# Ledger of designs, part 35: miniprotein binders against a2bj90

Target 1, 235 residues: a2bj90
Amino acid sequence: MSRSARRKTSALNTVLRVVEVFASIQGEGPFTGTYSVFVRLAGCNLRCPFCDTRYAWSLEAGKPLGVEELVEEIARYEPSLVVITGGEPLLQRHPLNSLVEGLESLGLRVQLETNGILPAPARDEQLWRVYHVVSPKDVPVRVPGAKLHPSWVDYARATGRAWFKFLVANEQHVREVAEYVAKLGIPRSRVYIMPLTPEKLDMKELLELHSRIASLAVKWRLNFSPRLHLLVQLP

## First folded at step 4 (miniprotein)

Design mc1n
Fold by ESMFold2-Fast, scan of step 4:
Structure mc1n (fold): chain B 235 residues (1-235), chain A 85 residues (1-85)
Amino acid sequence: as target 1 above (235 residues)
Amino acid sequence: NPDELIKKAEELIRKAEELVRRARELFEKGDTEEAVELMYEAIELFYEAIDLAEETGHPELADALWRIIEEMLRLIFEFERHLKS
């Protein structure tokens, strides 16, 4: 291998296909309410019926950005949290680890959103050290091609750095989630249920849906995630 | 019955392997989008086979099928990346 070919390969390992970078409030999961910068990576290995970000499914939706350039762009926002989402971010695993290393070097807190189909981080990955919100698509309504990799449960138990977030519409969905997490040995303290929000709900309908799902979370002794950004009309 | 579930898993694996074979042929012809669609169909069948393998006490088969799915997902990613050239 020539040095020119090696440099080209290295550049490919430090380039991410990025759909968008924007500041907002984290509306979901354990860090709800946090001033965040969102980095949406292109490409997804699923085609979920209820996906809000279908524009990110194709790798072509993403523009190539170097890791160092992206770190500098993120840092200018001075965020309390960097949320790396997509698509499925782990499809770009190698340059993603480099991005995390750069963000960690600046003392920034990082959260990854993943569908959990690809394996959880290994101890030698930079991704081992950051927070993960895993959204299995196994239940309550199974998405074709979706199956949670068992390593995510082991990772959650070993690190305390993973939570599992499920979209639910009714009590039957909550029951199926409860049975699923019990079968896998996922502690209820690491489980969030979140309202499955159909397109074009008005504010009254959105609030009523949140209230119903929150009540079910109390009843079933699970954590509740709002979709706060929808309630406060932020991206 | 466990024996019937194992046979069902074997049938799902055979159908998935046929879809993968057709996907490779389509990719060689440049029909990348159709090839990727068949790969996702094959992955769904492999997932069903994994569930059956786990239920019937064959964790080695489940592990082998997981490795195949991971390889297929990487291949899909590379096919999509190739289209950007």
Scores: ipSAE 0.006, ipTM 0.388, lowest interface PAE 8.7, mean pLDDT 82

Design mc1o
Fold by ESMFold2-Fast, scan of step 4:
Structure mc1o (fold): chain B 235 residues (1-235), chain A 85 residues (1-85)
Amino acid sequence: as target 1 above (235 residues)
Amino acid sequence: NPDELIKKAEELIRKAEELVRRARELFEKGDTEEAVELMYEAIELFEEAIDLAEETGHPELADALWRIIEEMLRLIFEFERHLKS
């Protein structure tokens, strides 16, 4: 067996449980409108009542894929952005760092979507060097078990590579978010409010909701995230 | 009164530890879903204790409780993996 073959065999021992890989447009957050490949990892440490990806909650929902194979699959899409989401991607932290290393070696930009319960990356992790959109679930509507790990605020200040995205339905929710981020010392420039969308809105209702939440973002001096993929009917 | 708040945190920690003990027994019996529910209930109590530790100026206690939550989440993940494989 050659040295190269032994190296390949060793790399195959690093696996991720993956629910789906697909190309779309990033519809949310600071990179809205970017041609992206989405990698949905299995497993979640929360059971949010408004979750629309309940099929990804169990680790069993994911199929095992080797990190090298996944990097090659992602690269074939030639994306401007790789969005790693889930469940909660940080539950698979070790192989996730290996995936990020492979993607960065190809010059690909990586964004992680996380609920922020598990610690932010340490300086010696590959994850330290990529972008993170943190979606706290302890405000405005608390989900049991969803307390934001304080290291995320420190990470955001140290790197400028984290933003905090909150689902809001009304002005009271925006007020609670504003109080929450002020208390934690999160800069308003790192905060996005996004419409909490009920399952069955028609296009007129969806646009009206977006307009209302955007107006609140202006009033409260916060950033606004649309749910663009819903407006243009992409996955 | 900071002393009363710390005592409340200690009480929450004791209740959470009891839920963890019950959850482990349920895992051993194969009642994974019920065990996971109890683990999340325990995590919620530890989160309340963290808030009290932070408000009373005990960051070392808050850090210790965060490490316990991280370990519990890791165990939930591994037990779900093992029992549903």
Scores: ipSAE 0.005, ipTM 0.388, lowest interface PAE 10.2, mean pLDDT 82

Design mc1p
Fold by ESMFold2-Fast, scan of step 4:
Structure mc1p (fold): chain B 235 residues (1-235), chain A 85 residues (1-85)
Amino acid sequence: as target 1 above (235 residues)
Amino acid sequence: NPDELIKKAEELIRKAEELVRRARELFEKGDTEEAVELMWEAIELFLEAIDLAEETGHPELADALWRIIEEMLRLIFEFERHLKS
């Protein structure tokens, strides 16, 4: 089929704006170490100072891809996990539900990474069935405009399919996270702290930072998320 | 009132800049832990100023403040390296 005909066909189906699709190892969160395909969606409703993927902030940074075409591309990698990230993927919620439906029809496991500002999935959405790693940006270093939608706490309790991942630089940040999750009633078993890496560090510095934050996770009885892909030099 | 919010943003920026100057002075004196603490306090004030800049339709100011925060994060990592050394 010609590109023009494909464009017309995609306009009749749900379309996602996609920055990149690539295979790697999930380096973060509860599925660390899993062979994954990453789907980075364009557009973000925040401008985090710690963001590693600023090239994805604009919706125009993404190429329009039909859901069916994207499902086929992902399936060719034969992944153990499909990681949908961005920007903020929930900005494209409608076509994202269609993507999830297609991926689940192939038996693929899906993880969504979100800043949690937009509401959690409703029970009748396809997104209700997938795993969510929520990265609140209202603590410990507050990002303007960031506020965790309260429905994420309810979703986590109801489904057991959401975890909350916080970027931390020091013990004061961990204390603030602990206070925040206690106040919101987020179970400790669903909380991860992860090293804040706003600059590209050398390997020794990166290991030292990981060691320090991991030690704090043990001390505060929280889960630890590495940034494994950085340690093993993968995308 | 947009004018009052802009004035508040300017006062937050001025206060944050003063905390950064005090942090650098403390770092030069070897009070690294206190310097890092002041740097994080300054970042919180800049983030509040960014919120006000966005609310009042000043995206250029918000962008400039984000660049300042990026430079401050670099400095914090330098300060923390001295704490570990």
Scores: ipSAE 0.006, ipTM 0.222, lowest interface PAE 13.0, mean pLDDT 81

Design mc1q
Fold by ESMFold2-Fast, scan of step 4:
Structure mc1q (fold): chain B 235 residues (1-235), chain A 85 residues (1-85)
Amino acid sequence: as target 1 above (235 residues)
Amino acid sequence: NPDELIKKAEELIRKAEELVRRARELFEKGDTEEAVELMLEAIELFLEAIDLAEETGHPELADALWRIIEEMLRLIFEFERHLKS
């Protein structure tokens, strides 16, 4: 059986392991404030100490759901943006390309959130045509197993459809991010810094942290990402 | 040279398999945190091998390595459940 025939007729290549599907507002990155449907895929290749979604780390945390069924479920929300996140969604690359094809056929805008360890999309993938927010875990504090694949820098330059988002707690973290992106040749215009939020902050502390990191973004001439959903208490 | 890239992929796979073997031994001894750390190191090596397999036109090897990583992620989840009990 050919690869194309498998993708079209085989449930194995048209099934995703999905943890959850829900509507909310995109709280982070270049599409902050957009009415979105979030699709959290199961499985992750990292074990970040600051991870908020540890329940998604295992592939077995996801329920098998057909691509066609998932497209139909997403479409019912009539979203302005479909955010595919996880774990690491590129672990399910083949059925993910099929999902993207289905969503794009409906005119839906798609954004992928990825840790960037796996290669960027090739030109013949459906994923080549969608937006990517890459969250390298190399800096400011390296997560074991984390290494940004260099193809993401090339993809960003070639397409203008990738941005790099870094969690930062203080100015030293911002300095380390600035040095990292300069060494890799990532343009500042594609870099976001975002507050690293400890598990328990009250609303005043959360606002003060956002203000400080935003001020550092201005000082270092980087883009700022809030965690808007935390500020407005949405999922 | 595609042949040298394939050889590099084979070397990475061999090193990763050794880390997985050591991780299983540590888990059997109750050293679960160390076992998880070794599994994560092995996953990093398999990911590099996948990149080489894809670049050299070996998608079946890449797919096989992905199945291994998926199984390793399931094992890490089970290891971590054991740490909490």
Scores: ipSAE 0.000, ipTM 0.184, lowest interface PAE 13.6, mean pLDDT 81

Design mc1r
Fold by ESMFold2-Fast, scan of step 4:
Structure mc1r (fold): chain B 235 residues (1-235), chain A 85 residues (1-85)
Amino acid sequence: as target 1 above (235 residues)
Amino acid sequence: NPDELIKKAEELIRKAEELVRRARELFEKGDTEEAVELMYEAIELFLEAIDLAEETGHPELADALWRIIEEMLRLIWEFERHLKS
């Protein structure tokens, strides 16, 4: 089989619905400040009130792209990190595993952002080998339909490749997060709290909110995630 | 209106079930790529139904629908791997 014929067959069998691919700085979580390519996959299993990417909720929002074409597009940016986000990327689990395989074959570092409702990767998945930032939506501001799959805690303990990131607005939210992670046995070193940013904050309000949540992170001995891209006005 | 939301959930489930039935027919014919696309479309409808079930206080329905989605995803993954090789 020729290389062209193999590429065409692969594209037909492993297609992802992609909303956008763009270069920016990772603004959140353990890799904050890293030059990254963001791959936003279409489809989401939640309708979060504070969602910044409502345009990605429908699978129809994504254009079909073959895994090989997507890998080539990502590689052209020469990123330090590939961030696969959504919607919910695990809705497209099988072609996502193929994408991760392609990216790892090029030596690219991959981070998945997920709401953690679908199960964590199994040992025989390519996804087992990459980094995961899990954003549970069952605490402190519960989203209907949201429940963290218990396998994510086991995955985090087994691999050291998962962190848990929670949106918080006040100290009561931080207390609820602290109680939640203690009950599940999630180490504090794997927990990030991040400001829950309402619509239409001015820059002064945004900075004041970041300062308050950062202070609470110190008080409660949790890690702090900024929303750096909002502070520096990047996508 | 909870009664209208439950009716919407029932309609979404019905449409998703029709897509799953057509996807199974395509799998039997060897049209794996088209079958997988239809199954992902059905999953999107089930996810919308789960949201409505949670909003209306029917967590038992939401749990049942999640089990269906998990089994569908596992089946898609295994079937594609088997035929791709």
Scores: ipSAE 0.005, ipTM 0.213, lowest interface PAE 12.3, mean pLDDT 80

Design mc1s
Fold by ESMFold2-Fast, scan of step 4:
Structure mc1s (fold): chain B 235 residues (1-235), chain A 85 residues (1-85)
Amino acid sequence: as target 1 above (235 residues)
Amino acid sequence: NPDELIKKAEELIRKAEELVRRARELFEKGDTEEAVELMYEAIELFLEAIDLAEETGHPELADALWRIIEEMLRLIYEFERHLKS
């Protein structure tokens, strides 16, 4: 139907560098507990010390997959939610918009996980219409250069389709998050705090950490995100 | 106009290269945090140039810019390693 748009699309504009595609349960954020397909895109513009997916940092870690092929692969799982993550998926913004268009045409719900350094979607992007979980790295465990793009706050207020998720280890971290979101005008209803989990926690320690951070969420009137997949031993 | 868009891509690349040059100078002076911030700013400009290269049908240019971003991400990792040590 759109002859002009069709003729402008190059093969490169419809190819994504993909690390992995797998089915699991969304363990984090506002859609915790949802049967999901995870699409991990290659490349990241940060090198976080606490990152658990360092294998996705390089664009070379991804295999080139066409948007149509990827949409078909995702659809075979019959997911309730498609989670597009990475690295940083907005590094592949143009073909990502094409992927989102394909997924929406099938009635699939899409959630993007992003560090928020790159701008929020514009109204004319397909990405404008999907859900976003933004994980700022400015605070409380600061990564140098990781400044949240201010357009994300405007996008969240305008659409109600963005939430902000922060890794926290203690009450001082929660205080810093509360001050940060107040300063930027982020509504507390859009804020999640999530346990910062060290690699060597046993199950008892993991549950105790979740309990402590959840209690802080209640105290500070913020939303709580578990890391449910870790508690139930899913990828 | 494809010619105008390519000219914009070239200008973005030039600005990004200048930011990388300044970041390297800051790293040599021990101003690691400021150097890393300039590197991320340069990455944003390269990403804009990639969008323009793809829109105008220049996939070779887009691929070259993606390789530059990969090199920059490795440099950021190195800068941050020095900050931590």
Scores: ipSAE 0.000, ipTM 0.159, lowest interface PAE 15.1, mean pLDDT 81

Design mc1t
Fold by ESMFold2-Fast, scan of step 4:
Structure mc1t (fold): chain B 235 residues (1-235), chain A 85 residues (1-85)
Amino acid sequence: as target 1 above (235 residues)
Amino acid sequence: NPDELIKKAEELIRKAEELVRRARELFEKGDTEEAVELMYEAIELFLEAIDLAEETGHPELADALWRIIEEMFRLIFEFERHLKS
């Protein structure tokens, strides 16, 4: 088919507000160490005090990019994983589903990073078939207004494609996370604890914090997520 | 104190609704960035009201508030999308 005919007959072109697209190593969660392309979408529904990406909070921080154009840009990196992050990517849910469809058509693996306030994917969404790392802001460092949508627990149980990642600074935080996931019925095998890193840590302090939180993960029988990109000084 | 929590939820909902009203006026004037900020502030208040609704045994109110939040996010996206086209 010609390009004009394909444009006319393809799914509706939708637009995403994109802050940045870059290649790096996934530093967090179940896919730590994977060569990835990061797509940071604009807009967020929270104002976390510990947020490192405040420049992405406004939807106007993003440039409008067509889904097909963005798919082509991502594909040029030949990534092992596409990480869609933000802000909160689910704020742009409809064009995000179209993006995922395009990426899957190329055989690319997709991971979404979300705060879990908006509902989990429905079975008829393209997002149903990709991986999700949910970072609830309810516990232990509660962000005002934050609440995990209950559908994420059902989605995790039904698909095995969601994990829950929590920022922790000390053992009391880990205890609160353990109580939270037990109350909600989240399997411990789907739970990661990750160091809550203050902005002004030197490399020695950063490594010491990682060591302490990793030890707590072993003690509490939870999975550990590093922030590897910080340790190796990548974006 | 479930009665006090219900009153707090009602006050949060009233404040959120006022922010939504002001946000809509700002969208109409083309002040999209400020309108979006007010919409997010309103959503945060609705999320707090959901927590109180669940705590006081009002799941029907929580469900209604979740639907409002979902619609608000859809509207934010639509306003942002139409801003430059």
Scores: ipSAE 0.006, ipTM 0.320, lowest interface PAE 10.5, mean pLDDT 83

Design mc1u
Fold by ESMFold2-Fast, scan of step 4:
Structure mc1u (fold): chain B 235 residues (1-235), chain A 85 residues (1-85)
Amino acid sequence: as target 1 above (235 residues)
Amino acid sequence: NPDELIKKAEELIRKAEELVRRARELFEKGDTEEAVELMYEAIELFLEAIDLAEETGHPELADALWRIIEEMMRLIFEFERHLKS
């Protein structure tokens, strides 16, 4: 039970639907190489054809876990970074803000992975203060119905705490990404391109794909994200 | 006031259900992109209602709303299949 005043105050007794919690190395984005704990939340508002985590699409894939218990579990790993991913974590926005408050109270650095369809954090949310890697599904291979919420561009410019990460397979994809971010006014310094990796690539093919996309990042003056965990065979 | 917050949740749910109804009509007319936009708007309203239900100590209502979001995700998947045809 709570009053209106408590809606902006974290209550560590809220519940999240959690698929898995595990330690690994962040393999993608601006924090590549960081020892991290991954928290995969259940539920997703998209059905991407190239999705690696289809097992997390349903809310029923997650088990209910109290925010307080989850904070304690994460803390036992002593991570340099907590990566909250899913599905789409912002589907569980209210208890997610409570989780972030608990983690920040312990001095832990938090990163969210989001598809950016739901609005960016407001200034009075705990989520305003953490890092966000936004993966728009508008381009280059459009997922039907996926539209980046415009508030993410404003959030990125205001805070410097959001980056935009795009899966690309070839130069035409990179060109489409470049046009997209220019149209939306997303600074190139906030843009990552990352190899779109088919499931059945062998290690030589995976490395060759990384090399090609990295070369395109240099050519187009964008940041490059590897998929390091795939190269070193970690989850 | 918990009663006022629950009343707000009920109003959000009603508005979301109306958006779903309109989305289905748009889908039947072949306006699939607009239909999907309304579906996402409805999801945002249901998420706000869940926040209010949890804040007011109604976990059973929050659970029911999560099941509605799951149904919404199923409908979006159905609309997406149509878009990709």
Scores: ipSAE 0.006, ipTM 0.298, lowest interface PAE 10.4, mean pLDDT 81

Design mc1v
Fold by ESMFold2-Fast, scan of step 4:
Structure mc1v (fold): chain B 235 residues (1-235), chain A 85 residues (1-85)
Amino acid sequence: as target 1 above (235 residues)
Amino acid sequence: NPDELIKKAEELIRKAEELVRRARELFEKGDTEEAVELMYEAIELFLEAIDLAEETGHPELADALWRIIEEMWRLIFEFERHLKS
């Protein structure tokens, strides 16, 4: 390989396929209510039937952005939290580690949203040091191709930097989640249940669904995640 | 019967390896979409084999199969990246 081709390959390893970058409030999970910048990466290794972001499934949905350029864009928002989501961000693992390094050098807090199929970070990765919200698609409604990589449970136990978030529609789903996390040894303090929101709910229906799932979280002694951005009509 | 479950796992692995072989041939011919589809099918078979390996008390086999799946996801990503470059 020529030096020019080697330089291009190296540059590609520091380029991310980015669908969108925008400021909002984190509406979900342990950091609900935090002023955040969202970075949606392209590409996904699943085809979930209830996916809200099908436009991000293809790698080609993303515009190529250099890590340094992206860090500068994010920094201009002065966020309390950088949320890296997708698709599946870990499909772009190498340049993602470089992005995290750049963001941490500026003192920015980073949260990754992942389906947990690909392995949890190794100790020598920059990703080891940031927060992860893992959304397994194994339960309660299994998505074909989905299986939580066992390293995520080990990572959560070792670091305290992973939480597990599950979409639920009813009490049977909550029971299945409770059995699943008990079997894997995931502490209840690391588990969030979140309303599975069908498309085209009106505000009354959306609030009633949130109320029902929150009540189940109390009953089953699990954490509750709203979808706050939907309730306050933010992106 | 644990012996029957292991035999089932071996059959799933054999079928998955054949799908991977066919997928690689399709990638070399430029039929990337069909190749990716076969890789997804192979991954599903390997995941089923992992479940059987775990159920029968073979964590070493499950670990080996996970490494194969990780390599397959890397290859799928690389091939999709190649589609317009």
Scores: ipSAE 0.040, ipTM 0.506, lowest interface PAE 7.0, mean pLDDT 84

Design mc1w
Fold by ESMFold2-Fast, scan of step 4:
Structure mc1w (fold): chain B 235 residues (1-235), chain A 85 residues (1-85)
Amino acid sequence: as target 1 above (235 residues)
Amino acid sequence: NPDELIKKAEELIRKAEELVRRARELFEKGDTEEAVELMYEAIELFLEAIDLAEETGHPELADALYRIIEEMLRLIFEFERHLKS
């Protein structure tokens, strides 16, 4: 079945539950500083203690929106990058593939943010062709139910289109990340450590935390991801 | 009422399991598109049951339901691969 035929035949498969769509700067990962449109999909298969977007956990938090309507809404922003996040966007995998097809048809660059519990894309999925930032929750602070699907390591090696981003608070966390990625054979060039930012940090505390984690990234020869949007006070 | 919410979660799980059984039957018959539609409907019911399980203080039930959703999504992917081949 063509994607067009699927979209016409199944309303369920052509509708995404969307929490919000907004323009901002990508503050994290390999595309930090890029003018982006963020598409937050509803539903999540985890309940992370340090989650900033608990309002997106329920599928009911999202409004049903047709793939074509969503593509048109995104295109009006004229973004350099479309960031699809959530919740866990792979919970809505099939309509998500249709969305990605529509966005790529317009020449838009797409990045998916995922917890990596669900399988990586196969070659016959449109998702195979886009960028993925995988945020494993099995290290350094394990979230109940979290386990990185092994296909993500294979996907990263095969395509060069996946990076692994870890929330860290201290050097012990960085050590555990380094051991984890070595054991799985993830190249250090594909690994980002990012500050785990607790609530109610002032700007001085936020900068000091960023400096501390960045210094650890240098020491451990890993990439550093800021949370730039927090530093510049953007959504 | 927590007892009523738990009963609602149990009913949602039962309905979702029935949809999964029907989807598997449709897949065996070769009606892959209809099977995938029922699988997504079942996932929506399981996600609603997860919300109720967490609201009522049953995180172990929520964890079990998430594992079921993971397996269902793998199965949907398998259904799609068969349709494309």
Scores: ipSAE 0.006, ipTM 0.184, lowest interface PAE 11.5, mean pLDDT 80

Design mc1x
Fold by ESMFold2-Fast, scan of step 4:
Structure mc1x (fold): chain B 235 residues (1-235), chain A 85 residues (1-85)
Amino acid sequence: as target 1 above (235 residues)
Amino acid sequence: NPDELIKKAEELIRKAEELVRRARELFEKGDTEEAVELMYEAIELFLEAIDLAEETGHPELADALWEIIEEMLELIFEFEEHLES
């Protein structure tokens, strides 16, 4: 005899399309060096020429995982930080809010990585309360269709929970970033420049590029993000 | 009220479909940058409709809207190639 089905919580009607879940060290941005679990969500609204994660571009690249199941999987790693990345994770905004709620209920810190084309979180979203690293793709290397949504600047000012991370190859790129953030009113304290790594540098070239971009960060009074995982050969 | 939320989803879908229609017309005219902007605006509306569909227990509607977004993303990729040429 089967029992009549009871409706479970809203979390069980919520699924995310997930490409991969793995433990590593956060190699980039304000939390560089932190033991983290990375959750790569499927789907992206851009096709960047320099993209390292083209396998995540399609929503079909992701396996459907329930929010509750994903929270339990993440928790087993006992991470200091949960990094939600992709593609573009905000394409899955509704189930992402449910995931964030579950992770925060366990006391886990959450960082979202986004291209910033879709709007910033609203005040009533769980996403309003987590950290965001916004990687604009309209400057310095212009990706067609990539315009930063203006709500991200307002969100950063209102919450202090957003940073802006820019891929740069040379001093001209840094100048363009400095002009861009000044025009938008983004505080320099919220800005990171990070080396745009061309396909297959050897370790010496990679270190030299890091050194050059770090020196430019000092010169232009911006924060520097390494790609630490590339330097130490982690995923 | 779930019925009111579904009606809101239907309104968002209609608005998004109109933006897609205008984007396709702009793309055919060679106004690729404006076409891409309208496509992203339409995606925002479809995403809001997906949220409402999931909240009201209509996963089949949510799945159909995700399929539309995937098609729109592929179309944006095509628009981007034309913008570069």
Scores: ipSAE 0.012, ipTM 0.340, lowest interface PAE 8.3, mean pLDDT 81

